# VHH binders against RNA-binding protein 12 (RBM12), part 13

Target 1, 78 residues: RNA-binding protein 12 (RBM12), of Homo sapiens (Human) (q9ntz6r430to507)
Amino acid sequence: FCVYLKGLPFEAENKHVIDFFKKLDIVEDSIYIAYGPNGKATGEGFVEFRNEADYKAALCRHKQYMGNRFIQVHPITK
Key: E = the ipSAE of ESMFold2; O = the ipSAE of OpenDDE; V2 = 0.75 times the mean of E and O plus 0.25 times the DockQ between their complexes.

## First folded at step 15 (VHH)

Design p4 (from n4 with D30S D31S V101T D105S L106F; framework vhh_7sr4_2; at its last look DockQ between E and O 0.05; V2 from the best seeds 0.00; counts 0 for: pae E 12.8 > 2, unsure alone 63.7 < 65, placed apart)
Fold by OpenDDE, look of step 15:
Structure p4 (fold): chain B 78 residues (1-78), chain A 124 residues (1-124)
Amino acid sequence: as target 1 above (78 residues)
Amino acid sequence: EVKLVESGGGLVQPGGSLRLSCAASGFTFSSYAMGWYRQTPGKQRDLVADIYSGGSTKYGDSVKGRFTISRDNTKNTVYLQMNSLKPEDTAVYYCATESDTEYWSFTPGAYDYWGQGTQVTVSS
């Protein structure tokens, strides 16, 4: 139950992703924040949820804000 | 030239700890993901842990909660703290880094450069 994230603040850390998804059950160490070859954040990432209910709830966070950035949450197949 | 040199391996009793280090050179260390893999004779090389340029980490299922990957960009070094070691952790541990590519690719575990490896043996 993995989702693709787009639009993350460039300063975003794992804790910010966790906070964004509130109490949804995120698989431990599953958060991936993407950085480009230049070492700068791309604003993209991935996160996996432990169950389908939380996965669906996570998708409902689509276009919600993390700080001043709206986050796209898309379903992906692992 | 990209160079990765592992150290810190050795013999340890079950329940013990080791800390592996990988000294990297020949590329902009802080810009690239680093990984630890392990391999036993006759078996495939398996992911132990990854740490990306921004500090995000991934772990193999069998080592979660026991191993910790970290990096020191000021020293161009990636570390693997291994606690609560088990006999099944016995393997050659390899340090790896991704290639210098122009575009980001979401291909976890894809590394192009490897160290020579360091032996870790967990035995009573």
Scores: ipSAE 0.000, ipTM 0.215, lowest interface PAE 12.4, mean pLDDT 87
Fold by ESMFold2, look of step 15:
Structure p4 (fold): chain B 78 residues (1-78), chain A 124 residues (1-124)
Amino acid sequence: as target 1 above (78 residues)
Amino acid sequence: EVKLVESGGGLVQPGGSLRLSCAASGFTFSSYAMGWYRQTPGKQRDLVADIYSGGSTKYGDSVKGRFTISRDNTKNTVYLQMNSLKPEDTAVYYCATESDTEYWSFTPGAYDYWGQGTQVTVSS
């Protein structure tokens, strides 16, 4: 049960993703923050949840803020 | 204003059962995680159970298999069913909810709102 993240602040770290989904049972080792060719973050990420109920709750966080950036949460197939 | 009111505590014999209730108001209940924590004087609050907005649950290791957290979003109420109670379960039990998630911080998030607590005493 995985979601794709867009709109992450470029200084975002794993702890900020954990806090954004606090009280949901994430697989902490699954957190991935994407970087572009120059080593700069692209604002994209990936995180896995341990169960379907928390995965569905994570999709409901779509367009909530992390700092001054709202975060898009999308389902993915892997 | 967020308000959490616990009820259902009391004195019970070892091996007995109690059901705690937490009535919530002042926020959109269905959008927030809820939790039960307990505290003995002089000690830190311990996790008893969390229930997330999507319905997933977590339990403290010492209560796993004996306690069940549930929620009724139509009544804005969280329940804790406590079975097979032991003297070590004696504590004040607190209902809690998370705060606004819009604050970006390097400090790990914590529950922002707590009830006044209900006393549970397990003694023969």
Scores: ipSAE 0.000, ipTM 0.165, lowest interface PAE 12.8, mean pLDDT 70
ESMFold2 (binder alone), look of step 15: mean pLDDT 78; pTM 0.780

Design p5 (from n4 with D30S D31S V101T E102T D105K A110E; framework vhh_7sr4_2; at its last look DockQ between E and O 0.05; V2 from the best seeds 0.00; counts 0 for: pae E 10.1 > 2, unsure alone 64.6 < 65, placed apart)
Fold by ESMFold2, look of step 15:
Structure p5 (fold): chain B 78 residues (1-78), chain A 124 residues (1-124)
Amino acid sequence: as target 1 above (78 residues)
Amino acid sequence: EVKLVESGGGLVQPGGSLRLSCAASGFTFSSYAMGWYRQTPGKQRDLVADIYSGGSTKYGDSVKGRFTISRDNTKNTVYLQMNSLKPEDTAVYYCATESDTTYWKLTPGEYDYWGQGTQVTVSS
């Protein structure tokens, strides 16, 4: 159970993704933040959840803020 | 309005047991993590236990194996079963819940809503 993230802050780190989903059971090793060739984050990422209940809760956090940025959370097929 | 009301505190002898309850209202209880924290005079609040909406639990190091957090979503209540109590467990115990409105916090894991607390005293 994976979701696609968009809108991540340029300074985002794995700990910020963990905090964004802080009460959900994520697979922490699955956290991925995309970086462009200039070393800056592109605002994209993904993360896997251990169970369907937490995956559904994660989709409900679509359009919530991480710091000062509006985060999109989308389902992906895997 | 979010409301958390703790109960079940009291005086108990070392080695005894006590069960705390936290009645919750004003939010969708089953969708949020709940936690127990405790505070002794002159110290900051310490994590006792968290229970996540998906059922995962987390415990402070000093209470692992002795305390059990649980929740009953039909009663909107979270419980803390405290066994093998020690004098150092003496504190005011607070029920807490999260807010989802801001996720990039200075202190990860901090809760936004707190009850008034219930006193637990473990003394001979």
Scores: ipSAE 0.005, ipTM 0.202, lowest interface PAE 10.1, mean pLDDT 73
Fold by OpenDDE, look of step 15:
Order: sequence, then structure tokens, then C-alpha cells
Structure p5 (fold): chain B 78 residues (1-78), chain A 124 residues (1-124)
Amino acid sequence: as target 1 above (78 residues)
Amino acid sequence: EVKLVESGGGLVQPGGSLRLSCAASGFTFSSYAMGWYRQTPGKQRDLVADIYSGGSTKYGDSVKGRFTISRDNTKNTVYLQMNSLKPEDTAVYYCATESDTTYWKLTPGEYDYWGQGTQVTVSS
């Protein structure tokens, strides 16, 4: 039950992703924040949820804000 | 000490307008998200609108297109312009700010400081 994230603040850390999905059961160490060759964040990431209900709830957080950023949450296949 | 004081509520006819204000103090206003919630007796408090420090806004579905949240960082004030008011908008409106006012947060929506509320009544 994985989702793709787009629009992450470049300053975002794992804890911010966890906070964004507050109360949803995230698989431990499943959060990935993408960085480019220059070491800068691309604004993209991935996260896995432990169950289908939380996965669906996570998708419902599509177009919510993380800070000043509009976050897209998309379903993906792992 | 964080302090939020709402004003601007009152009685208005359907189709009318009100502008709520919330004067904030006790923290670096410009660094944190502000929100408006509303509550009727016996019901949960619902998000009306919030605005992040960067100016991004979010609205409850029932108020989209009618309400506008804005902020003036020079006055430490957040506003809620309410147009085309309906009887179902009748509620106590509360101003809120983030619980952690010591550092910048990336994720808004965690509000633990609240004003005393201001009554808005829409009735013919």
C-alpha cells in the first residue's frame, strides 16, 4: 500500500511526512524522500502504509498542504 | 503568552456579509499558520479556513467561494471575509494558531491555541 508524493517542501524530513499522515500507520523505514545528484530535494517521495484503510485515508489527503506546499498523493505499485 | 482575540461577529441577514478579525500576540505571528473554526452547540468544531505563513489557504467545502481568509503580518491579524452568508453558517467562530510557536512547522493544521470565539448569527 504505497503512495507517491509530489510537491514536498525542499526542507521536508521524514518527521514531516509522518506528521502529514498523522494517525495513519506507516511502515517503519518506508519513507523515502528523493534527492537529486546535487544533494537537493526534488520535492518527491514515497511512503508505505500497513493496511488498506490507512492507505485509502492517505490518498484522501491529496491536495492538502505541507507548509506552504500543495502536496499530491498518488497511488503506486511497489 | 499566546493570546487570540476574535471580533466582528454579529447578527446578519441571509445573503449578507461579515468580516471577522483575530488579533494575535505572544508569538512570531508571521511564522505560523492561522485558522478559523466554527462550532454549534452539541457538534464538533469544524475547520472553516486556514492560512499558512506563506499565504497558502485551505477552505471547508461548505464555505468555498464565499469565504476568504487572509492575514496582515504587520498587524498580527488574521481575517475571515464571509460573503453570501446562510443560516447554516450560524455558529461560534474561533481563531486558532499552531501549538508549537518556537519553530517553523512544515505541516499546518495542528491548532491548540484558541480565542474565546465570536458569535455569528445568520437569520432573516
Scores: ipSAE 0.007, ipTM 0.265, lowest interface PAE 9.8, mean pLDDT 87
ESMFold2 (binder alone), look of step 15: mean pLDDT 78; pTM 0.782

## First folded at step 17 (VHH; framework vhh_7sr4_2)

Design q1 (at its last look DockQ between E and O 0.06; V2 from the best seeds 0.00; counts 0 for: pae E 16.4 > 2, unsure alone 64.8 < 65, placed apart)
Fold by OpenDDE, look of step 17:
Structure q1 (fold): chain B 78 residues (1-78), chain A 123 residues (1-123)
Amino acid sequence: as target 1 above (78 residues)
Amino acid sequence: EVKLVESGGGLVQPGGSLRLSCAASGFTFSSYAMGWYRQTPGKQRDLVADIYSGGSTKYGDSVKGRFTISRDNTKNTVYLQMNSLKPEDTAVYYCATESDTTYWESPGAYDYWGQGTQVTVSS
C-alpha cells in the first residue's frame, strides 16, 4: 500500500511526512524522500501504509496542504 | 537543481509600471508557493508578495492595490505586475520559493532565491 508524493518541502524530513499522514499507520522505515544530484530534495517521495484502510485514507489527503504547498498523493505499485 | 531567474527590472518614472518575471526550474513548480521580496542596501529583505500553490496571495502593506502577483504553471513562471510605482519601490527584487519544512513554526520561510533584478523608480 504505497503512495507517491509530490510537492514536498525541499527540506522535508520523515517527521513531516509522518505528521502529514497523522493517525495513519506508516510502515517503519518506508518513507523515502528523493534528492537530486546536488543533494537538494526534488519534492518527491514515497511512503507505505500498513493496511488498506489507511492507504485509502492517505489517498484522500491528496492536494491537502503542507504549509503553503499542497501535496499530491498518488497510488503506485511497490 | 532548483533555479530561479528574475527578469523585467529596469528604470521607470514615478507612476510607471513594470512587470517582473521569474522563471523557475528544477522542481515541480505548481506544487510550491512562490514569492517576491525586495531589498535595499543595508536593509533587510522584505516580502512584496507571495502566491501559494493553491493560488492564494499575500501582499506587503506598502504594495497592496498596486502590485499583483500571479503564476503560470504551464510556463513555470511567477509574475509581479507593478503599477503606480513610487521612488520608495526602488530595490533589488528577488524571486523565492519556500523549502522550510517547519511551516507551522515559521510560515512563509523561503530558502531558494534568484539572483535578483534591479528596479529603480526615479524622475
Scores: ipSAE 0.016, ipTM 0.294, lowest interface PAE 7.3, mean pLDDT 88
Fold by ESMFold2, look of step 17:
Structure q1 (fold): chain B 78 residues (1-78), chain A 123 residues (1-123)
Amino acid sequence: as target 1 above (78 residues)
Amino acid sequence: EVKLVESGGGLVQPGGSLRLSCAASGFTFSSYAMGWYRQTPGKQRDLVADIYSGGSTKYGDSVKGRFTISRDNTKNTVYLQMNSLKPEDTAVYYCATESDTTYWESPGAYDYWGQGTQVTVSS
């Protein structure tokens, strides 16, 4: 039960992803923030949920803010 | 081919009501967030309302309590009920959605937009 994230701030960290999905049962070790060859975040990420109910709720977080940025939440097949 | 067709715009008196419709095709409607945006000449498009696949909604501050977004997944249609219209609501209103074919987009922006429908509130 995995989602793909877009629009993450360049300074995003795992704690920001956890806060964005607070009250949902995420697999914290699955949190991944993509970094480009420049060492800067590309704005992409990945996170897995332990159950379908929280996965569906996570999809409803689409276009909510993390800091000053809207975060896109997309379904993805593992 | 993704296609969004707005309808229901027109001229209305202040305090009046109008209901916009957006018929969507070319994608799995029930899986995507839909939105209404508006644009006044010389300005950027501004959020009016979003409705997510699960039914949650978000509104721009200037329209809260007056506008209602809804969707009918069986008809692939999103609606915007506009009540208590003001001259400041005069704009071209656009229906929008995102798609699975583009992961790379600016935050908060949708990939596809309709032609727009003019709403004019006379004063």
Scores: ipSAE 0.000, ipTM 0.133, lowest interface PAE 16.4, mean pLDDT 71
ESMFold2 (binder alone), look of step 17: mean pLDDT 78; pTM 0.781

Design q2 (at its last look DockQ between E and O 0.07; V2 from the best seeds 0.00; counts 0 for: pae E 17.2 > 2, placed apart)
Fold by ESMFold2, look of step 17:
Structure q2 (fold): chain B 78 residues (1-78), chain A 122 residues (1-122)
Amino acid sequence: as target 1 above (78 residues)
Amino acid sequence: EVKLVESGGGLVQPGGSLRLSCAASGFTFSSYAMGWYRQTPGKQRDLVADIYSGGSTKYGDSVKGRFTISRDNTKNTVYLQMNSLKPEDTAVYYCATESDTVYWEPGEYDYWGQGTQVTVSS
């Protein structure tokens, strides 16, 4: 059970993603933060959850803030 | 050039309180997470608290409920309020941040201050 993240701050790291999904059972080594051709973060990411209940809870955090940016949380269909 | 300057450390009795400040310059402060870490001699630096750009916070297990991190983006300053201090809190406390180039190298914070000593003596 996987979600797509968008709107991450440039300074976002795995620890920030973990904190954003605090108290949810994420697969920490599944956390992915995308980087562009210049090596800078694109604001996109991916994270896997261990169960459906936590996956659904993660979708409820759509448009919540990390820093001064709101984070989009989208289901992955593939 | 990123510059972090800690202040506010000192000697305090157990049960006492202390407030640390970290003045930041050389980057867009409001866009970056800030953190406080501490180190005792011969050990790794341990997380005390992180505060993210929008104000959400995370605390180390040993300080949760006793310490409070905050930030003032108009003054480019992050604070750590330390209450109910214990001798085990004795350490050098470091302010930390990342630059926008940090995301080329996933890992720990890239920039650290010189540290401020906090001593809690029974």
Scores: ipSAE 0.000, ipTM 0.105, lowest interface PAE 17.2, mean pLDDT 71
Fold by OpenDDE, look of step 17:
Structure q2 (fold): chain B 78 residues (1-78), chain A 122 residues (1-122)
Amino acid sequence: as target 1 above (78 residues)
Amino acid sequence: EVKLVESGGGLVQPGGSLRLSCAASGFTFSSYAMGWYRQTPGKQRDLVADIYSGGSTKYGDSVKGRFTISRDNTKNTVYLQMNSLKPEDTAVYYCATESDTVYWEPGEYDYWGQGTQVTVSS
C-alpha cells in the first residue's frame, strides 16, 4: 500500500512525512525522500502503509498542507 | 474546458449573511483545491478562503470566524458561507481552482470564475 508524494518542501524530513500522515500506520523505514544528482531534494517521495484502510486515508490527505506547501498523494504500485 | 460559475452574491446589510456557490465543471473536482478570492476596483485580488481536496481549509485573517468554506464533491460545488458581514467585505468574489503543478502554494490558481458582486451597505 504505497503512495507517491509530490510537492514536498525541500527541507522535508521523515518526521514531516510522519506528521503529515498522522495517526496512520506507516511501515517502518518505508519513507523515501527523493534527491537529485546535485544533492537537492526533488520534492518527491514515497511511503508505504501497513493496511488498506490507512492507505485509503492517506490518499485523502491529497492536497493538504505540509508546511506552506500542498502535497499531492498518488496511488502507486510497488 | 474548465468552467467556474459563481452565484449567491447580492446586497446585504451589515451583520447579514450570504452564501456563495461556485459550480465547477470540466475537471475532476474532487482532486483539486478550490478557493474564494475577492477584489475591489484598483486593488489586488485577496484570498478569502480555500479548501483542499482532503478538506483542509485556510482563511484570510479578516474573515476568520465569520466565513466558512466548504465543498460538496457530489455536486462539484464549493461554497462560501459569509456571516456577520461588514462593509469592508464589499467586493467581487471569485471562485478559483488550481492546476496540477509540481509545487502548489496558496494563491496559485489558474482558473477563475466571472465573479459575483457582494455589497454590504446600510
Scores: ipSAE 0.014, ipTM 0.289, lowest interface PAE 8.0, mean pLDDT 88
ESMFold2 (binder alone), look of step 17: mean pLDDT 78; pTM 0.789

Design q3 (from p5 with T102V K105E E110A; at its last look DockQ between E and O 0.12; V2 from the best seeds 0.00; counts 0 for: pae E 14.4 > 2, unsure alone 64.0 < 65, placed apart)
Fold by OpenDDE, look of step 17:
Structure q3 (fold): chain B 78 residues (1-78), chain A 124 residues (1-124)
Amino acid sequence: as target 1 above (78 residues)
Amino acid sequence: EVKLVESGGGLVQPGGSLRLSCAASGFTFSSYAMGWYRQTPGKQRDLVADIYSGGSTKYGDSVKGRFTISRDNTKNTVYLQMNSLKPEDTAVYYCATESDTVYWELTPGAYDYWGQGTQVTVSS
């Protein structure tokens, strides 16, 4: 139950992803924030949820704000 | 074709209330954020409120506590409840919907589609 994230603040950390998906059971070790060759964040990431219900709920967080940015949440095959 | 049609504007006295509606069509309404902006002649369009697919809302500083944005996905409609209206709230109010962007910020240009606007006039 993995989702693809787009639009993450460049300063976003795992804790911000966790907070964004508050009250959902995240596989913490599954959080991945993407960085480019230059070492800068790309604004993309991935996160996995432990169950289908939370996964579906996570998808409903699509277009919610993280900081001053809205986050796209898309289903993705792991 | 994306279509946004605002309604509910009009003339109201200070302290009064209005409820704006925006009927949306031509896209999967529930998947996109909706916003209300307002503009006066010669000035830039400013954010009033927006609501995202998950229900999160943001408001312009000047309308916090007075305006409420909501959406009904079953009706493909976004609403703006405006209470305690002030003369400075006078403007053309526009409904907008976003497109997918890499990084979106609360700017008028962040939304791709706009309605024709509805005039709100607050005057004694």
Scores: ipSAE 0.008, ipTM 0.271, lowest interface PAE 9.0, mean pLDDT 87
Fold by ESMFold2, look of step 17:
Structure q3 (fold): chain B 78 residues (1-78), chain A 124 residues (1-124)
Amino acid sequence: as target 1 above (78 residues)
Amino acid sequence: EVKLVESGGGLVQPGGSLRLSCAASGFTFSSYAMGWYRQTPGKQRDLVADIYSGGSTKYGDSVKGRFTISRDNTKNTVYLQMNSLKPEDTAVYYCATESDTVYWELTPGAYDYWGQGTQVTVSS
């Protein structure tokens, strides 16, 4: 169970994604932060959850803050 | 303003049961994990139980199998059913929620929110 993230701060790291979804059973090794052809972050990312219940809870965090930016959380099926 | 109000504490005999309630307001309850913690004077707060937004639960080792955490998102309330109570369960029990603030700079940022506590005393 994967979600698509938009609006990530360009300096975001895996630890920031983990903290954003704290108390959810995240697959830590699945965290991916997207970079463009110049190596510059696009503000997009992906993360997987170990069960459907936590995946649904993660979708409820749509438009919550990471640092000073709202994070969009969108469903995606593997 | 975030508010957490505990109730249901009291005096109970060993082997007895109590049900604690925590009424929450001032935030989007269904989006946050909730927890129960307890503190004996002179000791740090210990985890009793956590309940995640999706309904998954975690328990402290000393209460596993005896206590049950639950939540009712329609009433913004978290419950702790405590069975088979022992004198060592005597403490002030706190309802808590974590901030959803990201710790970007990794310094002391937003703090967790706690209720006022409710006293549970197990003694005969």
Scores: ipSAE 0.000, ipTM 0.160, lowest interface PAE 14.4, mean pLDDT 70
ESMFold2 (binder alone), look of step 17: mean pLDDT 78; pTM 0.783

Design q4 (from p5 with K105Y L106S; at its last look DockQ between E and O 0.11; V2 from the best seeds 0.00; counts 0 for: pae E 11.0 > 2, unsure alone 63.9 < 65, placed apart)
Fold by ESMFold2, look of step 17:
Structure q4 (fold): chain B 78 residues (1-78), chain A 124 residues (1-124)
Amino acid sequence: as target 1 above (78 residues)
Amino acid sequence: EVKLVESGGGLVQPGGSLRLSCAASGFTFSSYAMGWYRQTPGKQRDLVADIYSGGSTKYGDSVKGRFTISRDNTKNTVYLQMNSLKPEDTAVYYCATESDTTYWYSTPGEYDYWGQGTQVTVSS
């Protein structure tokens, strides 16, 4: 189960995504933050969860803050 | 105002059982993780169990298989069933939650709100 992230701060790192979803059982190796050609984050990313219950709880974090940015959390289907 | 009220602590013999309860109010209980921590005097608080808003649970290694965390979202209450108690389980047990707060630069596993604690003593 995967979610799509938008609105990540330019300086976002994997640890910030882990903190944003703390107390949810994420697949840490699945954390992806999109970077542009200049090496800076584009504000997009995705994360996989180990079970459906934590995936649904992650969707409830939609529009919560990471720093001073609202983070959008959207479902993904592959 | 977030309010957490623990109950159910006491004195018990080794091998015995206790059930702790934490009544929660002042926030949307079903949206946030709840946890139990314990602290022995002179030491840092240790994770006992977490129950996530989605229902997944995590346990400290020393209590795995003996303690069970659960929640009842209709009663805004989290429970800790403690079985096969040992003297090393003696501690003050705290209920905790993370409410609506910024998830930036926080240490993973930290909670924002804590109860006053309930004493559990396991002694022969």
Scores: ipSAE 0.000, ipTM 0.209, lowest interface PAE 11.0, mean pLDDT 72
Fold by OpenDDE, look of step 17:
Structure q4 (fold): chain B 78 residues (1-78), chain A 124 residues (1-124)
Amino acid sequence: as target 1 above (78 residues)
Amino acid sequence: EVKLVESGGGLVQPGGSLRLSCAASGFTFSSYAMGWYRQTPGKQRDLVADIYSGGSTKYGDSVKGRFTISRDNTKNTVYLQMNSLKPEDTAVYYCATESDTTYWYSTPGEYDYWGQGTQVTVSS
């Protein structure tokens, strides 16, 4: 039950993703924040949820804000 | 090729109801949010309702309690049930999707693709 994230603040960390998906059961060490070759964040990431209910709930967080950033949440097969 | 085709528009009296449909193709429908917008000549296009991939919905303030957006992922269709219609609901209604995953959304509520629109006219 993985989701693809787009629009992450470039300063976003795992804790921010966890907070964004508050009250949802995230698989430990499943959060991936993408960085480019230059070491800068791309604004993209991935996260996995432990169950389908939380996965679906996570998708409902689509277009909610992380700070001042508009976050896309999309289903993806990893 | 992404394609959105609206239907269900027409002429209705105040207090009446219409159900709009938008048939979508050319992308993984279930993965993306779908939206309904409306526009009158010379005015900006305004959000009526949208429904996200997970089923969450948002509504414009003027339609809350009267309109309901829903989706059927098995039919690749998004619907807009419009009840208690008012003359001010008269507009061209557009279906929209965000199927372009490469698009960077700088403004909330922005969509990538639009249908041709369907006219809704509420008049006595």
Scores: ipSAE 0.006, ipTM 0.245, lowest interface PAE 9.7, mean pLDDT 87
ESMFold2 (binder alone), look of step 17: mean pLDDT 78; pTM 0.779

Design q5 (at its last look DockQ between E and O 0.51; V2 from the best seeds 0.00; counts 0 for: pae E 11.9 > 2, unsure alone 64.3 < 65)
Fold by ESMFold2, look of step 17:
Structure q5 (fold): chain B 78 residues (1-78), chain A 123 residues (1-123)
Amino acid sequence: as target 1 above (78 residues)
Amino acid sequence: EVKLVESGGGLVQPGGSLRLSCAASGFTFSSYAMGWYRQTPGKQRDLVADIYSGGSTKYGDSVKGRFTISRDNTKNTVYLQMNSLKPEDTAVYYCATESDTPYWQSPGEYDYWGQGTQVTVSS
């Protein structure tokens, strides 16, 4: 149960993702923040949830703020 | 505009049980985490239980195994079943819900609280 994140601040760290989802049961070791070709964060990432209920709740946080930026939360589809 | 009304408190002997109810209005109940907190005079509010919009729960260490939080989204009500009550459970119990502001701007604290219901467990 994974979601894709967009809009993360350039200085985003795992602790900021944990805080953004602090009421949900995330798999902390699954947190990934993407780097671009220039070595800086691209604002993208993903995180896994331990259960379907918290995964669905995470999708409801789409367009909530992290700092002064909206964070997009999208389901991962295969 | 958000309104939370606790009920079900009272005086009970050690080992007894109570069930607290919190009626909620003024927001989309099913989309928000709900919680029970308790406070004794002169102390910070302590977490009793959280129930998240997806149904996951967390409990404070001192109540785990004795208290059960539940919610009924069709009745906009959250419940706290308290069993095996002890004198140290004596407190004002508050129902709470999270802010509609982003979590980063509101770091983990609930923004809306009820008036509380007194639970007294006399030894």
Scores: ipSAE 0.000, ipTM 0.183, lowest interface PAE 11.9, mean pLDDT 71
Fold by OpenDDE, look of step 17:
Structure q5 (fold): chain B 78 residues (1-78), chain A 123 residues (1-123)
Amino acid sequence: as target 1 above (78 residues)
Amino acid sequence: EVKLVESGGGLVQPGGSLRLSCAASGFTFSSYAMGWYRQTPGKQRDLVADIYSGGSTKYGDSVKGRFTISRDNTKNTVYLQMNSLKPEDTAVYYCATESDTPYWQSPGEYDYWGQGTQVTVSS
């Protein structure tokens, strides 16, 4: 149950992703924040949830804000 | 307005049992994790147990095997079954839920708390 994230603040860390999803059951060490060849964050990431209900709840966080950034949450196949 | 109301606390002898309830309102209960914390005067609030929207649970090390957290989404209620209680379980127990605010402002585990219910384990 993985989601793709787009629009992350470039300074976002795992803790920010965790906070964004708050108390949804995230698989440990499943958070991935993407960086480009130049070493800069792309604003993209991935995270996996332990169950379908939390996965669906995570999808409902689509279009919510992390700081001043508009976050897209999309379903994706792992 | 988010509202959490704990009940079920009281005085019990060591080895006894209590069942705490937390009635929740003001948000879509089934979509959010619920947690129980406990605190003694002068000490930090510690996680007792939490239950995610999907039903997964986590427990503090000191209560594993003795406490069980559960939820009834039809009643907007989270429960904490406490068995084999010990004097060291004496504390104010708080119910907590995460914020449903769509805007992330500051990190935190839970954003809303009940008023707490006293649990006293003593012979």
Scores: ipSAE 0.009, ipTM 0.287, lowest interface PAE 8.4, mean pLDDT 88
ESMFold2 (binder alone), look of step 17: mean pLDDT 78; pTM 0.781

